# Ledger of designs, part 6: VHH binders against N-glycosylase/DNA lyase OGG1 (OGG1)

Target 1, 365 residues: N-glycosylase/DNA lyase OGG1 (OGG1), of Arabidopsis thaliana (Mouse-ear cress) (q9fny7)
Amino acid sequence: MKRPRPTSQPSISSTVKPPLSPPVTPILKQKLHRTGTPKWFPLKLTHTELTLPLTFPTGQTFRWKKTGAIQYSGTIGPHLVSLRQRPGDDAVSYCVHCSTSPKSAELALLDFLNAEISLAELWSDFSKKDPRFGELARHLRGARVLRQDPLECLIQFLCSSNNNIARITKMVDFVSSLGLHLGDIDGFEFHQFPSLDRLSRVSEEEFRKAGFGYRAKYITGTVNALQAKPGGGNEWLLSLRKVELQEAVAALCTLPGVGPKVAACIALFSLDQHSAIPVDTHVWQIATNYLLPDLAGAKLTPKLHGRVAEAFVSKYGEYAGWAQTLLFIAELPAQKTLLQSFSQPINKLDESAEVNETSCDTLKP

## First folded at step 1 (VHH)

Design c6 (framework vhh_7qbe_3)
Fold by ESMFold2-Fast, scan of step 1:
Structure c6 (fold): chain B 365 residues (1-365), chain A 122 residues (1-122)
Amino acid sequence: as target 1 above (365 residues)
Amino acid sequence: QLQLVESGGGLVQAGGSLRLSCTASGFTYAMGWFRQGPGKEREFVASISWSGGSTYYADSVKGRFTISRDNAKNTLYLQMNSLKSEDTAVYYCAAKLYSGFYDRTPSEYDYWGKGTRVTVSS
């Protein structure tokens, strides 16, 4: 006979913030395993295929954090992972902090990184089409377009409209905190992105109280629209990977708060729409400098959005969105400063070349 | 060291079908099939991404051959239909150390099998 011992129930203080309601629908969950001291493994992507500072802090995602001098961490489904790239290493390394299995974490990470697409092959093709691209590619190797979950990508870019990075990050962190907590790294909390069902249980007022402003109604409206989709909202979003770009963008633009730029971001970063061109003021400046000089100084209008996208696709082909992404990264302040340091070298190499030329002259009287 | 072992080669009549398999000793990124016919250089046949979601085919085999993979078994397949006498070759399985299924040149592949012979009789 075994007598069960009474377990002390944790006291719920009346002053503690009420917990958010649990999901209504039971979901299939794999058993999570946490690793206390994770082992690092090579990801077999060389620095020319992936450079972390050129990929993660570039506005493609707001859920990955710099968790060390050379380290970025984030979640992919139930997998909490870190990537690090030491200056002397030829390839990026990864570790798994929390996962359903190490093999599924590696496969999810490779999928998330679009690892099946050769960056070297694309950059070679773009460089042949545009010699200036070739010059930038030598200094910005490893700038990669990610392959995110479409719901996660959609909600992140709904937060991005008419907003700054610091506020976007706070909003995305709030949404992320609604999901399952997977672990903490370097003072950052990491969560599996919440399910559509979990998101549907958060009111517009709760989002407004969290600082979302007018975006609160767009997020709740989009969640409701997705739940109303026959076959489910996640499957509807995934189906957009199988249609032409124009159809995917049109479908996304039916969602509350999704305009053409936000739709193009979602299409490029989560729907395998590699020719999608998110046109903002920076991309407009790039386009008028590189592709459409006749439009320099003109105001960006809705009709000109299509013309910019056509110009990029005409120049770079089916992966025009990847070419546009590198050109955009080159215009970021940190990369622009780095490029200027490479473009105007006054150093011992230049002096050595001059000395060698002078030596040749003295040997030929 | 990664080892690739091909199987499934043999003699087949023109218009027939044959399925080649390649078993890897461990996980592989991009994989491909190459062939070398009598008096010819080694040429690209088909490639597949690590997930199996993306494939690339030589024009000569497009619509007749299908590349696929089973990552749980570390096995690559090539389903060959409507075989022609010009398909006669030693077929080689190849794997990359990194992503890049777009690559069509033998020099870009890191690991190679020893080959399996396919003979198409008329």
Scores: ipSAE 0.000, ipTM 0.201, lowest interface PAE 15.7, mean pLDDT 81

Design c7 (framework vhh_nb_b201)
Fold by ESMFold2-Fast, scan of step 1:
Structure c7 (fold): chain B 365 residues (1-365), chain A 124 residues (1-124)
Amino acid sequence: as target 1 above (365 residues)
Amino acid sequence: QVQLQESGGGLVQAGGSLRLSCAASGSIFSRYAMGWYRQAPGKEREFVATITSGGSTYYADSVKGRFTISRDNAKNTVYLQMNSLKPEDTAVYYCAARTLPSYYWTDERSYDYWGQGTQVTVSS
């Protein structure tokens, strides 16, 4: 009278009986080289392709630090690097503080910067589709979307939900500190991002003690879910670079603590999903100002999230997420003030002798 | 999946004009950046021109002012208008499509899809 079950648990017997003690597993180690006073080299990216203040302190990563007036530093795998833009230089310069090799560091950096994608070409195309975008792009050139490691990106944005930048930064710094220490620059400690295996050895209680609150459960749950993936969690995440955006977002949303906005951030910043639109209250404000004026003053609902994403993609196409990133940066207080300082009123009346005359009629008694 | 089919090649006298067409089938054409490359016998394939999805155009120095690339998204077609043709323009001309804007748009490895080519011969 039992109904057939759709699944069963077959018994698998080992063909080899392992010893009581686990065997010693060889560890493949990369030889790290540190330098105390690294030399600066040019990078193949002009100011139109990369502007550091428009790329790094914009909320797409929390692991890169401003380490000087014109310098940003961070880690990419085993590589600790700094970038700087000198006034008057045609290109961004970089140096390597710690690395497996200088050539590996350069290639990792170019990959991290999405250097194969021409930002100038994208801005030209967006400017043709939207002259308002063109106006902003003249003063906000070089605002790049980065190509981050997906695990690193995922953990950073799990820290971001319902949180402020200062607390996100402290949480991300704690996670980073679980990895191999690569060096210190300008009072900041830099670490290689921990492996999935290293993260799996940190308990929910340890994250709670470090101030993660309810996010501790999400991080440990996500790490466990990734470890359970056939072929490995890192490979599963990387496979999402090769699927359609809707499939990537749906897959990410199966992970504990990953909602649609967080999924869109991970997709845009680490999974080559260039049309992903992370919709929050700020992006909603931008959308109602630029694309959906009829919805100005309406409440943001889950249904309207889809409409916002569709509006951006309809206007800007396959790289709509890159256009959205520029529009978001333009609304940041620092950039808004700067844009206003560049915007000089064109007043043709000021060229008139009549307007510039100092002579006026005397007041009548 | 995109398939590209070139047409309009042939024989032409030096100083003459020729228009090449490339018809795309399969995926949504308007999302691709399109390019033209050429290859003379025994030489490597070289960049000629590209047009982005938004209509921005870029040309090799050897063809600037003589060749014009354009697209018609309604017809899923990209064109190469070749004017003031020279004997050194003799080559097989290939149509190519890329999904990503590229800093290396002059590098053939930046293109995902290729046509089979059309022969252009310019007599002296």
Scores: ipSAE 0.007, ipTM 0.410, lowest interface PAE 9.7, mean pLDDT 82

Design c8 (framework vhh_8pnl_2)
Fold by ESMFold2-Fast, scan of step 1:
Structure c8 (fold): chain B 365 residues (1-365), chain A 126 residues (1-126)
Amino acid sequence: as target 1 above (365 residues)
Amino acid sequence: QGQLVESGGGLVQPGGSLRLSCADAGFTFSSYAMAWYRQAPGKERELVARIYSGGSTNYADFVKGRFTISRDNAKSTLYLQMNSLKPEDTAMYYCATKYYSGSWYPRLDSEYEDYWGQGTRVTVSA
C-alpha cells in the first residue's frame, strides 16, 4: 500500500454579505478606454481647497508623479488621471488618460481628494484654536489630506520604514508594476495597483532581489495575514473606516512590520481617521515647539508617542491629523522652493518691477 | 487603574462548552479593548480573541467558529463562550486589557503594558 497523502484544508469562505450583493463582479465585464489627447475639465476646487505642491510631494503617497511644471499624474483603481494648477484664482483642472468611464473617473478622483470635506472650514476652526496656525494657513492654503485605497496605502507605508524617499519610490514603483499597465506620461509608467491575489504570488525572495531588504518579509507576511481574514483582506481593511481610531491602530499593529507611526499614516491617509497623528522626529520637534514646551530638548521615547498625539487632538480636535499635516509641511525647507516654482501672473510681474524701482532708491550707499 | 478577575474555568468532556467571565473592578471598561489569552502547559502565552471598545472582534484561527468573545459594559464584564471544546484547548485562560491614552490614540509604545488577571484553568478531558 502507498503512504496516505496529507489533505489540504480549504480556505474559509466569507460569511459577510453586503446588502444587495451583485451576482457578477464588475471587473469581469469592465472595459478600459485609452485617450491619446485627453481634454481638461475643471474640478471646481480653488487654491484654498487644494494646492497640488502642498498635497502630492509631501509623503502621503509615492505613486503620484510630477509630470509637468504644474502637473501631477497618478492612478485611482483603473483610472489614470492628471491634475494641473496655477497660482492665484485658477481652479484645479483634471484630465483622464485611461478609464472604465469618464464619470466613474471623476467620482473616484473627488473621493480620492476628500472633496466633500471643506478645507476652508477646517482652517477657520484651527485658526480660532491657534493664531499661529492662522498665520501659516494664510501662506500655505490647500494642503489637503488624501483618501487612498487602504491596501495601496498599507503597502506603500510598509516600504517607508527607516528608508529614504528615492528608495521608497523605487520599491513602490516595483509593487505598482505588478498591476495592470494603464499608460505612460512624461516618461513615467502608470499601473493600476495590484490585487491582494496578485501580490500573494510574489515570493519574499523576489522582493529581496528587488531591493526591499528586511521589508520583504513584512510585505509577504502582511499579504498572507490579509488573505487569512474572513470576508477578505480588502473588506477587513475597509471595515477599519467604521471603527474608532484606537481600534483601527490596534488592528493595523497586528500586521507584520506595522508599528504605531506606520499605523497612524495608514489610518490618516486611507481610513477616514482624521485625528490620527503619525509621530516621527519632525512631528516631535513641532509638538515640543507648539504644544509641549515643557518637553523641549528632551529625547522622543516610545512612551511619548501617545502623549504627542493627545496634545494635537486636545488642541485641534477631530481633524487634528489635518492640522498636523500643514504644520509638518511648513517645517519642510523644500516646500518654499516648490511654492516659488508656480507660474507667475502678469500683474505680479508688473508689481515686482515697480517695487524694484523704489528699492533701488532706498539702498544704503 | 483596574483589577481583572477571571472565573468559569473547569473540567469538561470533549465536545462540551464553557463560558468564561472576566470582571473589571477599576477600569472605565467601555473605553478599553479587552482580550482573552491562553497558556498551555510548556507553551508560550497566545492570543485567543480580542474585542474593541466599538464591538469589533478578532479571533485566532484555531478557535474561529467555536469561540465567541463578548462584553457587557453595564456590568464591566468580558465573556468567552467556548463551544466544541477539544483536548488541545486545555490551558490557563487569562483576560487582559490594553490601556489607551484617551479615546483618540492608543498608547502602543514599548512601555505599554497589558493589565492581566490571575487566570482560570480549563481542562478538556480525553
Scores: ipSAE 0.000, ipTM 0.200, lowest interface PAE 13.1, mean pLDDT 78

Design c9 (framework vhh_7pa5_2)
Fold by ESMFold2-Fast, scan of step 1:
Structure c9 (fold): chain B 365 residues (1-365), chain A 125 residues (1-125)
Amino acid sequence: as target 1 above (365 residues)
Amino acid sequence: QVQLVESGGGMVQPGGSLRLSCAASGFTFSDYYMSWVRRAPGKGPEWVSTISSSGSTISYADSVKGRFTISRDNAKNTLYLQMNSLKPEDTALYYCAKDIRYSSFWETGYAMDVWGQGTQVTVSS
């Protein structure tokens, strides 16, 4: 089910008249509260709705780190949070290391996790449409698509083209370090993702010196293009949550360095475009095995990319991108190790958690 | 049991060439991305190159781009590294490593769960 967009309430009283002259922009300061030993609270998501090793080390984000045997940590806006999954717990637990408020952190985390979307209901629907899917996905019930900030997602996937995970992570960490430092956990530094304004003050030369190579030009070009949008770059990106997938992809592809596969990643992981199918060689292999066997061995082309996406949507419907993600993860050895870990100590999950998989890059066979 | 056996190292002069081989056994070689990693004296491990299971996707460290070529023969369960225009800074123990299965991205050190014993490459005048 498509996630409904919340009705926003204006923060300004209706009895206050808007200023007629250009006002001096007030300095907005965040009131951050840091906790040295945070308390853990249950999150209302069972292991069937969220399994951390099937969600975080899957290449949909590079800003969340494995910070313990059963723990992942990351930032959502001004909130530095950790998630853990203990044996015998009914639900995933979370704690807040740094935040503007504990309630705001909880709400931001649930939003980030797409908590309004029932993975169990999607699984039931996909299994009715494809019994093979039901059998393969039986142990992948916690594999969840995240709902990231679109600017943060866009910059991460601009770093991903023709690149390796270690390099992507180093570049994403550099960009992250430009934002406000929120805390350190298990040797990792955590920062609020920088604003578009902050990013616009970093030169192409500075990115090149940081090891971005040709991607430096794409990042600065994209930042400039977003700033040139009349309604603002963040507002333009968020507006793509309200258009059809084809229009969102076409709009994203106008940005420097964004091709169709990268656009599909951004659309799926940040723009509520649940039918987006990022087609790479792995998704192509899955598609030719399950949906389009007549195309096995053919080379990927833009037209064949479109045919793969259409085949997934035809079979799985509005949430085809989630079905594609589950099928992708089913082919990873981490899934087999996770099955064994349910009858073994939980520390074995840590050994298998390094999947670092995404379908957004590698379009060619 | 997974086994990786590197060979082909030796002593060469700057500008010389060497071809490293890695014989793999105990797993379905054709299902896995494979990587080359090196360790120079007194330094930590440095990723060199990765090749996808089919051989269609290849990546290199900036320090070796244009000089080294990674390849594989899935019928022989063998990984190769052709090293040209060798420099003194290429002196290291070279390891092959079993990497990610079915990944669209490359990773150094995190998904590499099995490494071989290594083969020594020494570049000196």
Scores: ipSAE 0.000, ipTM 0.124, lowest interface PAE 18.1, mean pLDDT 79

Design d1 (framework vhh_nb_b201)
Fold by ESMFold2-Fast, scan of step 1:
Structure d1 (fold): chain B 365 residues (1-365), chain A 123 residues (1-123)
Amino acid sequence: as target 1 above (365 residues)
Amino acid sequence: QVQLQESGGGLVQAGGSLRLSCAASGFTFSSYAMGWYRQAPGKEREFVATITSGGSTYYADSVKGRFTISRDNAKNTVYLQMNSLKPEDTAVYYCAADLSWYLESGTSRYDYWGQGTQVTVSS
């Protein structure tokens, strides 16, 4: 078949319907093994590469819970895992409560943690570009950007619009409860995030009754839009990992309830778009303190929002979103108090005291 | 200063076609995403189509397969080819420039809008 005019698109789509397979419930397709007393294994991430209190209670995800003084638990696909960081340990430890296989859980966890990206090398680069960043990085080690499932991330950030953490958490817990129950830890219920098909069976009225308000329409509308995507909604979302940031944001903004800030959160936290900068009032304060001090005290306008994102990317490069994440964490009340103590010559804090303080969950804004 | 000027609207019968144009000035057109939105009487402004700087296109489900967005960077112009028009496509059509893909400004993600061009589809 010789093309009269070369294109990258197929000339026509097949009108032949593929045979329909009988529906199978997810529980029958997933062979899960639950462990009552799981063994702990070391993860290949040192304190400087991952600090749990600087990574999980920072607004990147609402599905991971503090399940002990030094422990966080959550689900990654069919895997229910806990992470633990003792003051005397060289590395973070993990255990698997429920999984299809222990090796699959380990690989999923390392992927979820962006473990292939060296935080030490990245922050060394940022410190060369900005000595002020270097000073913060000495005290706030191991603040890492996660690599979440895009559907899970998308639904979480649709819940975040004009909302507080307590309400976001309740809404995200409701959505999570629609998926397969994997186990309970420290009084929290953990579920595999529901499939797109499962979400499509939940009505707008059910979400409204659960307290979603106007967000109920956005979630059901987004689920419907994703189901209509040729090749499947999950495949469409995953394809955005392979495009430029501008294209990923434009694609996400076609979804009901997704504005550019929510799109930037999804892009940064699930689509490998490391230069994405979610701009809100907090990021504006950070920008005027760090990059645009001549604009301190000015009112944030739509034109200035773009300047904030451009300033971060110009300063920090391809991983500007990771730099912004550390600067955001530095402005959280618990960390800001600690950092201010380092600015006073007579105050002496060591890194052990820093780790112990961050183990107390006060970082969720 | 950024300016967007729409043209090509008008009255057309159901099943007909129209081509909208938007001439842009005051920014580096080739570097930014361009889009089309529409607003019917008594309705909120809704997304129609977008085209990125790289040429990737995205459409609202209601217009997919009937409308085609394109751009000419040499002319600083974005186009919306509208085929198989229906009475429910009747609206004022707005051109928009996405000068900042990081922003969340209520329900609108675009920084600049044109004056709009009226499209009326008769039954």
Scores: ipSAE 0.000, ipTM 0.156, lowest interface PAE 16.7, mean pLDDT 78

Design d10 (framework vhh_7ubx_2)
Fold by ESMFold2-Fast, scan of step 1:
Structure d10 (fold): chain B 365 residues (1-365), chain A 125 residues (1-125)
Amino acid sequence: as target 1 above (365 residues)
Amino acid sequence: QVQLVESGGGLVQPGGSLRLSCAASGFTFSDYAMTWVRQAPGKGPEWIATITSGGSTMRDDSTKGRFTISRDNAKNTLYLQMTSLKPEDTALYYCARGLEYSYGFDSWTPYFDSRGPGTQVTVSS
């Protein structure tokens, strides 16, 4: 099910910085292989374990693009991959456009998708605890929390503060373009996310010229703070996967531009902190509707943020962040429109439309 | 009942200055981050600046050096000082209540749990 946390902490550097990735001795260099017409392979994840429209365009990542009617594409390290769901298929399919190896791409993709966590089992447990959740889960199965690289996640959510998806996406695309170009799909350019070293070479002024506004200072400040970490910034971020949620959030909040909501997003989407609850006005409305009805119409205060998180954890347990994610997705405009279409009384609409016309078929469902 | 009422807008010549105010009531003003947003004719809402409950400020680069956000907690009032005004600053300016915990990422709507009716700023000769 859930991937066990590593028991050992990373070794501390003694004057030499460790590699950005775990050392691969005897391999000193890996070559990228690009495929012109990649073959499609099935994933072990069925539609109840992963539904692409409920996972990728929902604001947990801004680096994956809809590259076809049923297709999403993105990068995981050096791997450029696409996922698709065909009507009638039992499972999601994937292909690899660019990679160091097909096997490493498959393993990276399964890791990125949190594939060791059974979504069906989580949804069954949440539905037993909350009948309203059960109703939503019947229509929205396959909404999965991703396991992103912490640096990628951190920079993306620094762009998210006080911002909308379209503008966040434009800023994240700019950052992504600083990394190695891996390929183009459906008019979109895809890049390996830039290294901390590469990001450190971009000035605050360059980010401001790219339209980042006040976020330029936060991104450069955070990059500088990470570079100053003993043992390296990537290792410091990865170490937060091994600590308790409160400690991870407190550590993240020391970074410029990272407040509690942004820290909770990073913790949930990249640090294996499955009970993290990113509280914004949407989550507050959800909480007062589902968990804290006595507080309906009250103001969200810093004091009440912790109360919301406690309510979710008390009801849903150690994976409360995944339950919250589904409830959040249900309130997004696109998904809310889909839910409303399921509830629309077609017969009443047909009768209403056809009463003013001469028709023999008015009573057909 | 949360209420936000903007004032201080009007017609101003290019290069002029205006100070917008937002009177807040129905909540503990000092507990909340506050935001200024504008909407020009035919365009979507544009975020201008936020001031946190602690007094830290964040501003969009399009108005950098020309606009300053501030607050007076004793008067429950939010301010936007605008200088070197340009014709492209012509818009309806909104005061909005936003907590750090209230900043969404999927649309303008979830970013603000309350906003005022707005005050019109017109920059023209």
Scores: ipSAE 0.000, ipTM 0.215, lowest interface PAE 13.6, mean pLDDT 79

Design d2 (framework vhh_8pnl_2)
Fold by ESMFold2-Fast, scan of step 1:
Structure d2 (fold): chain B 365 residues (1-365), chain A 122 residues (1-122)
Amino acid sequence: as target 1 above (365 residues)
Amino acid sequence: QGQLVESGGGLVQPGGSLRLSCADAGFTFSDYAMAWYRQAPGKERELVARIYSGGSTNYADFVKGRFTISRDNAKSTLYLQMNSLKPEDTAMYYCAAPYWDLLTQSGYDFYWGQGTRVTVSA
């Protein structure tokens, strides 16, 4: 039931050999520095631009952990960071546990948080288009869509198919453990996400032994397909940030195990496709309650998936995916109780509600 | 991965009441959105009611005001309270918990129960 320490020997086949050393950059040495007692610094995002309980335990990522009552930790490339938000703080604070440089970690973190996008401006626009949105946004400020690495995002959502949160977390933790160990925080092990080359060295049978089931074939097939891309798989994925949504979705759907819904998740959470609408039963309920009331009580069909996406984009515009994210979060009681903890002393019930939200399998589509 | 088991179905007279239950015997579905579907003989399955982990609900028009969906997260049990039952409510009733992602590129997928029969007749 408990995971082995960093050696992770039971998770790896005898036929798989990790690379002996990380790749060296052509001009500059890559070097990791670990900090024994990291200092906390304010981030350039106020509570209204980023609220941690409304952003991290919402199903858009499985690689970030709650490492304290008001603290979340995770990795961005070679950077191991924590974010902290105390009641009454003007802004979120961060610290760096492991990094190539403190400035690189800060820039990577701001990029990961989509810090260039103003939530205040989005909320103003959405509230003008929908007064109901304005009422919800007053209580749920700081719910932000993250900007993840596309390979990390792709593999995480391949793990999410027909699965529960506990199993998704174990599968994502297994994949993460294949990368370089960066440190431990509050009993959690943190790893740089493995390279495409490292992933290609893990056999379908090894993934199956780790509990991936039919997803093992899709992950190995997707890794192989990415390696076959001219210019490299990472560059191919990143290029999808510069195309239209329909082209990005069509391209992603060529990968084994990636259907339109998974493609929309990857597009929204990693490819700057802010109008992507992943449609599941939760998004269907939101759509029938807010945009398509005449269809309330009807069965969701493949034809109606397109109608739902069209309705959101018609109402909210090019950032429709961010609007649907807030509407989704607004329907989860756990966020309401957690949000109340920021205006009052932290209580045990709000902490329990946050854990329950993190366990929800039907969160982000 | 857990199993959904429905109970509480039976024969009841028009105007009567039944309470359906759906229990997870091997896995806690307390964080899942849950739904009741029904299928009358010779017809397709249709949504009756939905409830999210936090208690928000949605009902089909043909049961509004008569049926109430609820959940007990401590017992990992979903309920459907059916009042003022009519002959047209006669169907097999299914408990469903949605999967987060779809295996197929069409529709959406669920953990399904075995179903429980409800017959409304004089």
Scores: ipSAE 0.000, ipTM 0.126, lowest interface PAE 18.3, mean pLDDT 77

Design d3 (framework vhh_7pa5_2)
Fold by ESMFold2-Fast, scan of step 1:
Order: structure tokens, then C-alpha cells, then sequence
Structure d3 (fold): chain B 365 residues (1-365), chain A 124 residues (1-124)
């Protein structure tokens, strides 16, 4: 949507700013280099700032894969990277399999991880506001909100509506495969997310044949709507990082297939809208147990979405979406089973955990 | 329907060997990490071993390192546990499990799948 000249005061959106990444350059303007045997480097993020199984397999993204007992891999623009978290290491480690530049990959990764935002400081603040949060945070350290590319995030969450994880993953893998292939790790194929132009060349029928069902028309409709935006669809999406949450959500809801929950997911996970609250049945249960006990047992309605979001923001402040994310993870029954099973392979006194069986070949003239 | 079926358990003398198998059906086997978990009489569950989707990465509990080997045949949708130098302390019901998986946290209708278990008894 084209806005008239703003007359109002600047918004009070956030005092904490994420790391700045260099401008994205189309892959055709940059030569990709593959590393035959990638070296592992430490990130300045300890286990209290980032715990991989509390961050990646939590429904924020469907493009990152578990590629080892302690390893997750994914793509950020033209960069194919792996992260590993070994007991006995103070910091999370990373390696770069394919990239335009190792330095660009590191900066992109830190930006993607919201590395400038102190999780420890946020959790201290949330714990002061809610002792119940403090008790849960003791057991769920490092549950971090990611900063994804908005187009990539938008298409992923269009796939998520009324859907199961296995089917969402299959759909997201299909979309990902439309982009440039960057490498293979542990049997998974990794691609740079396709451009808006590339997506525009895929018909609704092709998406339907790939199993998207009714979501096929929403994806093609959204791609068309983005292409029609003044200044381009990517720039329009990025501009939503600079507006108030209510304006960002309203703008997103003009896109085919984007309802309030999907809009809140996109806003929280890609648009620096740290107070966005994606409300589903689980978040509704959390809200009625913790913040709105008078509504316990009532049915969640679209009108109540705003009231739930307001309750979280009133309790936790500007980063209410980060607090909601931890509370959501704490209510997942599989969380304890996953953590126990995942952590058991690792011996703190030994490097018994094995990671990364696949490496990229070096490019030669 | 998604299903895991274990086999290969039995009675064996200390120092002996057994090979457990787990037949998987109803899902894309190669896309999931697979694990073995055991429960000894009167004890809680103990994780034994995990193998990545490709089979390239493996991990083991300290109690079984050097004695047990986890492997998989993705063409046959089958998980294996080769158990050597068996001890009385290895006596347990052994379960095949799907995961840990990056999908296990955000499940719709339960992404964790467990088999019925196969009994391993190590006695003289």
C-alpha cells in the first residue's frame, strides 16, 4: 500500500537494533566459491544466548535441517552454512560450505541470528516481570528468535496454514529447489531461496501438482501482488521493518492467504517486529493460563487475536514475541524428549559427537 | 500409516553378540534421524544410539561406546543395532524411535514414532 506523506512523530518501535548485514547482491553478480573441507569457527554466542535445538526445530523456519547429532544446516542468501553445539565448547561453532565470501557469510549469519540482541538481558527483564517465566527460562536457555529474509519467511508461512509439519517441509523444499543449488549435506539438498522473478514463472498448476492444494493460488496471488508493488516487492516487504507493528500486519493481511497469525509470524521472524504475537490454539492456551484466566475454556475467535497480543505486550513489553516464543516451546510435549535424546550423544569430556559428512567441492577455473 | 517394527532380540550369554533390526514404513525414512532407546527392568528409559538420515553421522551413550554399532539401509527402510561384547547390564527392552528430528518440537499429530520394543536378555 502507497502511503501519504507521514505527519506523525517517529514510532517508538525498539531501542535494541539487530546486527547490520551488507546489502544483498543478486547471485549472478557474485561468483560462488565452494569449500572442499570447511573449517569450523566459534561464534560469540554461548549456550545461554543460542541453543540450536531450542531455536531451529521450533517452527520459525522450515529451511534449516538437522544434519548431524549436534548440527543444523541451512542457507542465508548465497551462503550455505552449518552450526554445531558441542558440550565443552563455550560458544556455538559454524562452518561455511558455499559462499560469495567467508566474511559476508559470517556477517549474514550473525544478522540472521539477531546476534546484537542479548537474550540474557531480555530473559532477566522477563523474569522480573513474571517469575513463572524465570522458572521456565532456567530449563530453556538459548531459545532465540531468528531474523529471516521477508520473502523467504512469507512463502514459508503461506505453506503453514491449516497444515502439518511433514507437508509444510515438503512444500518448502519444493519452493527452495527452484533456487540456485548451493550444496548437499547429510542427504539434504540446499538451495538459495528463489527470487521473486523466479517464483513468478511457476504456475498455479505446477504448485498444485507439487501438492500445495488451495495454497497454490495464494502463493501465485501473493507473488503477483508483490510484483505489482511500487519499487518492487522485496523493497516493499523490507519497508515493513520501519513501520509500526499494526501497519505491518495490516499491509501483510492484504496479501492472498495471509491472515492475522501468518502475518504475526512473518512480522516476528523477518520484520524486526519483536512484539508480534502469532496466536494459535497453543498460544491461546498459554494466554488463558498465564494472562487471561477469565477467558479459560472459551473459544479463540479472530477478534480475540488482538486481545491476546495486547496481554503479552502489556506483560513483557517491546520484546513480547520473544517471551511468547519461549512459553510456546515450553508447552510442546516433544520438547523434553527431543532435548534428552539430542543431548545424550554428546560427552562433555570427549568429542564423541560426529558432525558434517558432506563437504562442498572447490570451484576451479 | 507410520510404523516401526523391531526384531532380532533374544537371549545371549555375556560376551556374545546380537543384531537388532527395525523396519520402518509410512514415511520417507532417509529424511529422519533414527535412534535406539532401551528400558531395563525397574529403570527409566536410557538413550543408546542415534544415526543421521544419510547414515554419515552416529553417536552413542558412554555405556555402549566401542561395543555397539548403529547403521541403516535407506534402500530397505531398515535401522540396525549391532551389539557386541554384551554384558548383563545390557538386559533391556530395546525400542526403535524416529528422531531426534528437527521436526519434533513443532509437531502436528505427533512426529515422534516408537516401535513396540524387542527384548534382549544377557545371562549366563
Amino acid sequence: as target 1 above (365 residues)
Amino acid sequence: QVQLVESGGGMVQPGGSLRLSCAASGFTFSSYAMSWVRRAPGKGPEWVSTISGSGGSTSYADSVKGRFTISRDNAKNTLYLQMNSLKPEDTALYYCARGPSWLDYFTESGMDVWGQGTQVTVSS
Scores: ipSAE 0.000, ipTM 0.129, lowest interface PAE 15.5, mean pLDDT 79

